# Ledger of designs, part 34: VH-VL binders against Large ribosomal subunit protein uL10m (mRpL10)

Target 1, 224 residues: Large ribosomal subunit protein uL10m (mRpL10), of Drosophila melanogaster (Fruit fly) (q9vpl3)
Amino acid sequence: RGKINIQRPKAPHYERARVVAVTQPKYPELPKAKSCFKTRAERTQQQQENPYNEIIAREVRNWLDHSRLVAFFHLSSITADDIFRVRVQLHKQNLHLKSYGSKIIEQAVKNTRYEAIVPLFHSNHCIVFSPDPEKTAALLRIVRRVPQMVLLGGIVEETMLSRNQLVAYAQMPGLHAVQAQLVQTLSQAPGHLIQQLQAHQNSFVQVLDVHAKNQMNEETPKST

## First folded at step 5 (VH-VL)

Design w19 (from v1 with heavy chain D52E; framework fv_imvotamab_arm2)
Fold by ESMFold2-Fast, scan of step 5:
Structure w19 (fold): chain C 224 residues (1-224), chain A 118 residues (1-118), chain B 112 residues (1-112)
Amino acid sequence: as target 1 above (224 residues)
Amino acid sequence: EVQLVQSGAEVKKPGESLKISCKGSGYSFTNYWIGWVRQMPGKGLEWMGIIEPSDSYTRYSPSFQGQVTISADKSITTAYLQWSSLKASDTAMYYCARLGYDSSLDYWGQGTLVTVSS
Amino acid sequence: DIVMTQTPLSSPVTLGQPASISCRSSQSLVHSDGDTYLSWLQQRPGQPPRLLIYDISNRFSGVPDRFSGSGAGTDFTLKISRVEAEDVGVYYCMQATEYPWTFGGGTKVEIK
């Protein structure tokens, strides 16, 4: 702002007039200054207009639409040799590990029933896809030996499941009718979607804590 | 049926660049990995590397790391093997092969003969 | 690197008689998942390799039942129960258990 009160020291008198004006102001608002800044929605739209991001986002949507099993993982630092080993093991089971940027995932699931997964990808992550939900047990067996991959949750038969729900599903492989009933039982009414999302976040914190404790206990000779 | 069709034979001079192709058909191209295998004249098979076409994830044999580049174009279901500067020792038959869900190279291309001589 | 050693280097065999090819690895090929990523390939003269056997003993689609695989750990065998003229070629074992993936040196099957 410019200089004020230059060589006009009648502050008390003018202060009274200013106070009265403030108590009864009638000034138009200037909210249009906001148009000079991009909103989160406008920034998201700009990202969507990037042709590379849109092509990859469409690809992610295709994987989501054609996969009956989708599992979400936090991915810690892992060597090139180890990730190759894991990807080969997963491929053998018709499980496909993919890594996408968080903005691409957000763009892919925007305005879909899977939009609630976006918070899971605010840190390092990867996703495993499969057309075969019976491979859930094989997936969990493989990742159990990969401490850098921490299960956050997933989608089975178009139903969002927490880590614990996905583990429960995996314990009943080969019984399609029972598995279908289990998925329906584990999934809550649409009104509880927020609770499922919060459970995923809580499971993430719990699994990280358990992993840290298990790794410490495994490195310590006969602690308990 | 599953087919991998490779580009035709090449005759090149040392120092020249080259890019050979492997076109997949009869299956979902992005669901299977493509590996490259070299066979020098009268010799056995050598694994060069592999690519996942869906995300362009690559892994090379240590003997070929930095000597070749493997890539893929999903829109035309084609994988590539390329050299920035060929050497006479690159003279060989090059095969592409699909990695099946049994972790075996199950379907093979017909091969591309590359001859590098002065 | 895992070294794959094949014996014999060449196997002259009479038509209708059996042939046996051995493959030995420098390390166990049993993966931590319990599977063994050992396959066998056939290469006929002037042709690309063709998958015969995967996971030690499983016959690939379209492969005649005269081909069989066996073995465990570090010692593997490919057997042809009754060799036919079309079986002439070089046979390779391959491991995908450990990076880098490696092939055996090959065994040439010939008709005497």
Scores: ipSAE 0.768, ipTM 0.906, lowest interface PAE 0.9, mean pLDDT 82

Design w2 (from w1 with heavy chain S31N; framework fv_imvotamab_arm2)
Fold by ESMFold2-Fast, scan of step 5:
Structure w2 (fold): chain C 224 residues (1-224), chain A 118 residues (1-118), chain B 112 residues (1-112)
Amino acid sequence: as target 1 above (224 residues)
Amino acid sequence: EVQLVQSGAEVKKPGESLKISCKGSGYSFTNYWIGWVRQMPGKGLEWMGIIDPSDSYTRYSPSFQGQVTISADKSITTAYLQWSSLKASDTAMYYCARLGYDSSLDYWGQGTLVTVSS
Amino acid sequence: DIVMTQTPLSSPVTLGQPASISCRSSQSLVYSDGNTYLSWLQQRPGQPPRLLIYKISNRFSGVPDRFSGSGAGTDFTLKISRVEAEDVGVYYCMQATHYPWTFGGGTKVEIK
């Protein structure tokens, strides 16, 4: 058959691979490229209105719907060795690090409860998913040793949490803490909560930029 | 039950391309990484590399970097190991295995024997 | 690369008697989380490897209790308390603490 497989339909995977190819930036520029102006304009229109973007967006929504813990991070330049180390540590805890383009994230959360997270993905980012919210403490312990990853906020049990709220949740013992945190979050004014999430992103980006500038003036670590 | 089923034995000549498969069933395919292990005739086990099927993230052992490509198609719950140009030294049994959360290779495929000779 | 040295290379044993296999690593296998990612695998003739033990001493599902693992740091032991005919095969230790992951050279267990 090939239409339906045991875990996922073949067509969505094929279409996702196609979407990646189609949605990839068409730069660096193709000087004296074979394709004419009209062909490039048609390809741009195809990418802009490509229904395959919706397939990737649906997959992102599926991850959001089936993950009881979602954490958002700003991701700075990171080496192949460092990202492998982080992914292995996360894998041991059933935590799944993923990176999606900003437009895909925006399309995935458009007209949903989570539309407010879109501003968090304007810069370089990654997301960690887990079916188990009790893994929040393990997640923060792991990323504490990864200066390239800066926590922006998250979603626990379908409730958006600021960075400070997520850190507080990680320090609470047991499932009762989840309900207490949800009550506190639900009591927030929607505008105030959104402002907190946006302010945290801006604050962390600014702190990261200052830290990067300070590192430029300090002696570099040696590989020994 | 958790199963990894690999493609059948292959007999090839040097310079030919080859792609072998490993199909997972009985578990959530995208929740576990898949590793590839080589066993040369009469020799021990060598770790080749690993893939996260959920996003196709790969990592290779330095001795296999650039010599093979690991990929996966999560829509058919299948991981792949491929060579662009086979060498006689690639003659071996190739196993796929699932990486458990304790960083152990917990379930193994039956193996694919690859013979490369002139 | 971490070198994993197994001894002995072969272990002929009488049915019902114990067998012991040693594995030594060139560096400590303690990971930053305090765990040691050392496992033991069994390969029967003509079959794929089978996981016996993970994280030094934890038996994998379906593994008989006659198999036990012990050790710390760089020295590890797999023990079979009463060897049975089905235990014939090659046994490998594996480390997943340091990249790249490496295997021991194997120990052949056979009945004499």
Scores: ipSAE 0.709, ipTM 0.883, lowest interface PAE 1.1, mean pLDDT 81

Design w20 (from v1 with heavy chain S54D; framework fv_imvotamab_arm2)
Fold by ESMFold2-Fast, scan of step 5:
Structure w20 (fold): chain C 224 residues (1-224), chain A 118 residues (1-118), chain B 112 residues (1-112)
Amino acid sequence: as target 1 above (224 residues)
Amino acid sequence: EVQLVQSGAEVKKPGESLKISCKGSGYSFTNYWIGWVRQMPGKGLEWMGIIDPDDSYTRYSPSFQGQVTISADKSITTAYLQWSSLKASDTAMYYCARLGYDSSLDYWGQGTLVTVSS
Amino acid sequence: DIVMTQTPLSSPVTLGQPASISCRSSQSLVHSDGDTYLSWLQQRPGQPPRLLIYDISNRFSGVPDRFSGSGAGTDFTLKISRVEAEDVGVYYCMQATEYPWTFGGGTKVEIK
């Protein structure tokens, strides 16, 4: 349980619903030739998506500004039942799982102190927010049993931490002053930290590529 | 202090649309999920679904998937339960309830009685 | 779906005497996190449900000490040590361990 209830700014529901209705494209399939350029309808849809992105980007900024714990994950394919189970378990700990598109995240953090996180979101991802940084240990215990969620790094007390640094933070005895001191110590080289987070992300992508090639060599895939 | 206030009783005919509301107050509305529970006359409680009012993430019970829509407007701290076309079998008391950080429905609205008859 | 079975269906009790309600699940309610997402609700006539107990045995804020919960795995009990007139109503167990969330059929506590 978190002790602090964060009051967050709210976007008008009616305007959001209108934007969502206009900007939620569903395509069964695209013709190969048409994929080389956008039709007039596709160009109009792209422009309609821009207003939606700005509304959600503002919400992402609000979460970042009012959360003392932010953790970034790569998210592999997960069933609706499994993600619901994980979200309920996280909610019990005052941890809030959110999923946003890469463009929305880039738009949300561009020209802010959080801009450095953009490189983490090349593929499927999700973010966990909390007003309580002491919930880091609970978060890591929960996601350890969710193989579809791979920790990339996070932000604690507005300081970027790599996966290893976040794990170290989680193992602290629970004294806030001691944990704050650890965050300061771990964050002494921001450039190196960003490099570590990017390397971790790239390593994961390489692992997926190797796995895909291994499956191709073992048999001919039947899925399209 | 923590309160969920639901809209008033509704009397409708089959085929009509309906949207009932649940307004939260006395707490940070976007930090807690809102669930909906049906109670048919003289019967027990049935979980219909739940919503995270901050990002509008929803999850429905299989028996209610496609029969109702759950939504929320966090700018006015209100959650909604909606039918596009009511049936006589929808006659029931409908409750909204907050999901606490103990994973229990901890605070409940007073209920909205929906009567559907020809 | 997890089926929640409550016994008895009705419990006529003399004022001041204890009441005991049983709830059994068709499968274990122990979550992978080690917690058991089992709660008890009270519904007085004409009123909305009220949370009494969460995580098997923890009393919710404002709930009188005469209410207690116990159990583990698939077998759970709600006890009222000394039934008062205001305790008349229907009691439900609920599980939120597995989707879809399910309620027991209810136990009606009546004064005889």
Scores: ipSAE 0.689, ipTM 0.878, lowest interface PAE 1.3, mean pLDDT 81

Design w21 (from v1 with heavy chain S54E; framework fv_imvotamab_arm2)
Fold by ESMFold2-Fast, scan of step 5:
Structure w21 (fold): chain C 224 residues (1-224), chain A 118 residues (1-118), chain B 112 residues (1-112)
Amino acid sequence: as target 1 above (224 residues)
Amino acid sequence: EVQLVQSGAEVKKPGESLKISCKGSGYSFTNYWIGWVRQMPGKGLEWMGIIDPEDSYTRYSPSFQGQVTISADKSITTAYLQWSSLKASDTAMYYCARLGYDSSLDYWGQGTLVTVSS
Amino acid sequence: DIVMTQTPLSSPVTLGQPASISCRSSQSLVHSDGDTYLSWLQQRPGQPPRLLIYDISNRFSGVPDRFSGSGAGTDFTLKISRVEAEDVGVYYCMQATEYPWTFGGGTKVEIK
């Protein structure tokens, strides 16, 4: 019933070894000196621009702008088959696992409100996006089976959350628990009732303000 | 409001079969695993096993492997604990609990008392 | 199996005074992913257990701030800063680092 029909073929061993060899540094180590001139390789790379990096950076910005749930993970060594199985499980829950190079992420978020996330991507990483913040619990449940993926933090409803805050968010029962707590508070001793009502009124105003801003942002989405 | 509601108390004879239930409400049932915990009269807590209602993946404590069966029906948001043949030593309070992230048992059912006597 | 040992077996305390419960594991509770899956539960007389603390020190929703957890590796502590009448009950530590998951033997907190 829940068979995986297609698996992306792995590159042949000899081709993979060749690619790795080409990208590895082969030059003798030189002491770091204050150089007035860059090496030929460094100069050439600075002069060459890859126009497709901007297209990929726009894709990242689009995911950030249209996802109400974004989770950041450190990724330890994991096989292609294992990560593929995780991706399939996540996709069933409308959770989208993406991997981008750190330079692409930096380019995507530079001079934006998301710039603070750049330090999270200095090591191996991946990001999970979803339009549905209620899927946070499903995300953490799936990732619990994958010790190679370590939660670093995330963004929920445009709010930056630490790892512990995101875990706490996932355990929240939702609006019904908040309403039950309000009823409990209103049933307290007579002396405190007025102050409690004023406090809750302020909280509702804040919630409505955030909701209105989110709806305005949805109506005027950013375009590439 | 997250709520786990368990079936009522049972009185059985040794050798009889039994299936008790745990109905979840107030949350997305398939997003959380359900665990079962035994508490013998006057004793502490013992973890029996867990189930993922989405795919019916189960994991049992070695002490309970082959002694009980855990199952779930996500269409009616209900998990089950079942014995094929009860023993007097199965007399206990049985709790179901929702498994939060980091494997904490965060919300608990009210318990089902099972009494097995001749 | 990881054995969880709680001390004391019972703790009679005067209202408003602090209480401290210790939990020791037979081996480290640090999981291969770097996390420590230790939680604390409260069971009041005639009631089901209630989660108090998860991941050593994180207070569960609705739990009063007089409850705090600490520890690392194999040695963990639950503290109640000022015991109230409703705190009477049995407290359990639980580990979920290694299969099978195991509980401590329980500590009974009672008023003197």
Scores: ipSAE 0.000, ipTM 0.430, lowest interface PAE 16.8, mean pLDDT 75

Design w22 (from v1 with heavy chain S54T; framework fv_imvotamab_arm2)
Fold by ESMFold2-Fast, scan of step 5:
Structure w22 (fold): chain C 224 residues (1-224), chain A 118 residues (1-118), chain B 112 residues (1-112)
Amino acid sequence: as target 1 above (224 residues)
Amino acid sequence: EVQLVQSGAEVKKPGESLKISCKGSGYSFTNYWIGWVRQMPGKGLEWMGIIDPTDSYTRYSPSFQGQVTISADKSITTAYLQWSSLKASDTAMYYCARLGYDSSLDYWGQGTLVTVSS
Amino acid sequence: DIVMTQTPLSSPVTLGQPASISCRSSQSLVHSDGDTYLSWLQQRPGQPPRLLIYDISNRFSGVPDRFSGSGAGTDFTLKISRVEAEDVGVYYCMQATEYPWTFGGGTKVEIK
């Protein structure tokens, strides 16, 4: 059998492990009162802050602050075994695949320069982080073989780039000066870029919904 | 160039704990996962599990889940395989290997022979 | 679990003659990404395993060209075109397409 779910992020923060232990779900201690106040209890719990989300949001901020390459993906249904394979291939290139809920991402980027990315994460998603922007080409080659992962866009050297702009960046010769110039040229209108990334996400979701299996045709190798 | 050097042979009694090591050198340790493989005397190879040294993300073969613990210390470029309580059936050669291209185990340690007998 | 069956169990070969080892999987090894994660390992007496071939047919660094791999789906072959004395050992196929990763039972190559 051996289908062990290992999808949860493995950020190297001791505080995360501590938070998991102390914020474990607790069974309500007043069962009789709870049955009488079902709607009120649900509303009260909805209003409560989740300290686990805030701690994980801090991890996301650390990844964003220390990564010179961040890539955003829509994630279609994928088995634990398949995503594990992808994580292994990415890690060999110093690329770190992380999955976070949209609420956690919203909390992480709220009041930061990255707040505009929140709409990208309203469907299933994952993020790849790396301290090395030269790994963009390796990233794109690896994910091209993973039809369940669809590139939405990313951040290179603290600059928002669309899918096409990331592809263009990856194709530049390994010259930092040329790549930095390209990033600046491509990223002169952040607001427009965010709308372009959102449109791509919406377009993909719509295509996926009406043509569920047809994406397989584009993702099938063209060789024999 | 790339080397994985394992700790020396161990002779233990049933019920004792043990921790063996695998030290990587000649490459960026955190860029590659480390796997562990068991070979019982006169028998074939069995995959035990692997670890990502960057964040200690592990995945075990079902037959070894709960039987051993895999860990790593990236500051000294070393991976570990540990038993809380050894059994005679744990007598085997244990290999560490680097996870390379397309999940292939590309470079192997020399092996650590573990003998468990009363 | 995917079961990997190797034949023959032992292969006595005259020096300079070819050797062929077969590996059959209980299920297709084609991954959802379109690739097949089938590798071959060599273990000489008293030594650790050594990677020979990955992705069915790609020779690993430093592996002599007398070794070749072929196959698809569930049936794979490792060939040694001209066996040398140093090729004595046990050969294993390994699949990494499906968790848990599994090895074949091994084929012992011996000199007659």
Scores: ipSAE 0.008, ipTM 0.492, lowest interface PAE 8.2, mean pLDDT 77

Design w23 (from v1 with heavy chain S54A; framework fv_imvotamab_arm2)
Fold by ESMFold2-Fast, scan of step 5:
Structure w23 (fold): chain C 224 residues (1-224), chain A 118 residues (1-118), chain B 112 residues (1-112)
Amino acid sequence: as target 1 above (224 residues)
Amino acid sequence: EVQLVQSGAEVKKPGESLKISCKGSGYSFTNYWIGWVRQMPGKGLEWMGIIDPADSYTRYSPSFQGQVTISADKSITTAYLQWSSLKASDTAMYYCARLGYDSSLDYWGQGTLVTVSS
Amino acid sequence: DIVMTQTPLSSPVTLGQPASISCRSSQSLVHSDGDTYLSWLQQRPGQPPRLLIYDISNRFSGVPDRFSGSGAGTDFTLKISRVEAEDVGVYYCMQATEYPWTFGGGTKVEIK
């Protein structure tokens, strides 16, 4: 590991909490008197209020609240060895790669300003967090070497940005005024930007599905 | 102010167990990996391994794999280096250091002198 | 393992004169991500090491501007423009490009 300069309380470790949640007993112990009156809906609601899920959801909220850079990715199949190398490279730049289930994301962002991002996590996904928005260029440089990670969009200084806007932000000169002006301009239309991010994600998912189907049907198509 | 404070000097006999500590303060402990470095008397520096205090993930130098155990307790912001059975060749100054920019060791503890003799 | 070789082993320097320390790696230190993870440390007598330079040439916070680093690939240099009494100590280069991370053998800077 390398560039880690976060000067803030870190969120609890997700992987350990998730392992504990996964190993949780699947079958209930003896029910209390009249517990059989609980409806399916009530059982589903109680399942969603699982203590481990709330701990993980709080972790996600802490990452979102304390990160000035958040990037969302679609994640294709990748080996444990390869993702470890990517995580190390990102960590050297104070970029923190996290993976959370869609239900956890939804629970974390409900009733917050980030609630609209839930549709971004419809399929396999991962998120990169950083307290330093100037690391966007380093992030894009690293992930361009990882074809399994496809940028969907992100948040810079609490402003939602599309993939193209993040690329533009990364290419901006080192003038703080120019960067601040871009963020301020984008913050004037957050609703429309969120819709654009969702549309781009849907288009990307559709392209992946079409590609997968064509690859199966054509059996090793080759471009020269 | 970032500080790493290590436990006091130890004098041990071969075959004894030992656990030394490194307490971090002045920064978010779980946001930085902690490394351990050995310095034999009159010699240079040797990297032993690192730990991520957030999940206790460890990576060891091949020379130290199986010879020492690195651990951390994030609730008390402390990292540990442990031997199950000391050898005279373990006599050295041991440093803990925080992993900063580009895997550079940016802040160092004062060192723990371990002397193993009979 | 990447072997880091430092020269000279000892550098006696007159106060106010420049000092130069070389570090050579057995393999290129350019990581697959394009960065070079080379740092320089100073260890004063009886004290723990202190970071001077990271990423070949970037001076760490609080380090005097008389210290500078340069190099690429396998050849790296640490320069002290005007050696002062407090600069006496052992200087180490370190690579973190490939596991296991390795240090140079050290260069002792002494006053003549």
Scores: ipSAE 0.000, ipTM 0.419, lowest interface PAE 17.3, mean pLDDT 76

Design w24 (from v1 with heavy chain Y57F; framework fv_imvotamab_arm2)
Fold by ESMFold2-Fast, scan of step 5:
Structure w24 (fold): chain C 224 residues (1-224), chain A 118 residues (1-118), chain B 112 residues (1-112)
Amino acid sequence: as target 1 above (224 residues)
Amino acid sequence: EVQLVQSGAEVKKPGESLKISCKGSGYSFTNYWIGWVRQMPGKGLEWMGIIDPSDSFTRYSPSFQGQVTISADKSITTAYLQWSSLKASDTAMYYCARLGYDSSLDYWGQGTLVTVSS
Amino acid sequence: DIVMTQTPLSSPVTLGQPASISCRSSQSLVHSDGDTYLSWLQQRPGQPPRLLIYDISNRFSGVPDRFSGSGAGTDFTLKISRVEAEDVGVYYCMQATEYPWTFGGGTKVEIK
């Protein structure tokens, strides 16, 4: 069962949370402790409220609020060399690849307009952020050569888009794309806006279904 | 104005620990990576490694993997380079530099001279 | 690792005359994205390095137009059209196409 004193991967995160908590402004006091006989669920909830998770959740909200382009990807196993190469290539285009746990994503977007993205993060994932929506074409050009990254959808100018809609957006001149979004926003009737939001949600579900079916097909190899 | 300001010169004995700093200002610190470069006396430049301060993603040159630790504290816009145990061969000028969106080290700190002798 | 070889090691030049520095990589620096992650840096005596050129031929902000870069694949050149006194220093090429990132050995430009 391994050697005594095997280093645990969570130790650095714990120490970092302590350092950050000490250097940050004091957080509001937590509610008084419940009875000594807590349920497993209550203990789990108490652990999920640690300062580290809240700090990272705020970071995610900051990226979402200040990015005009957000793209969501399924991420398959990738080597350290390959992920470094991809991150450098994306950075060159002002594209920022981040990975966050699903619970942190859920905490970050809870009770916000972004809450609909939570189902995308139940599997292995990563997110690419940029303040520049004109970089969508550059992003898609880069990721087409990274088979470990599969585009699920995204948010452009605060509008949720499917994979196919993002591909279409990438082919538009930047000025026309921005103008189309502005005109669309100004021309929305309340009923029509709701219908469009539902269509985007349905598109995300379709993308997940297609991806799941493709993964299943890949897992059942055939040789003749 | 983009600036990277490094900590002052250090004189240490072999076996001592050391942590030097690089403070960024005049730009969004978490949007750019910080690299570290060593220059031994009278020699050329060697890339040591790099950090993305936004998520603490790091990558080291093979020659420096396990020899140093790169970290960052985004709350004070500062990157760090640390040794647990210095050797005389660590005597060098150490530079931090920002990785720009052209994937070049575009702005450089003034350097920190580290002297390790008995 | 990609080895970056610079020639000459030292270049004494007369003020107002041109200087040329060559950089050769052991492997092509063309990334699979089509870009070439080659830059040139200047280090004046007692100063930190300064970015001059990125992506082979693009001058960085504030860099005088007497500096120009050219090349492709494995062979790259930095030219100074009319060397001035403040151009004294060591010049380095750098590649960031492949991990680990590597520098050339440097070329010293001196006034004679």
Scores: ipSAE 0.767, ipTM 0.903, lowest interface PAE 0.9, mean pLDDT 81

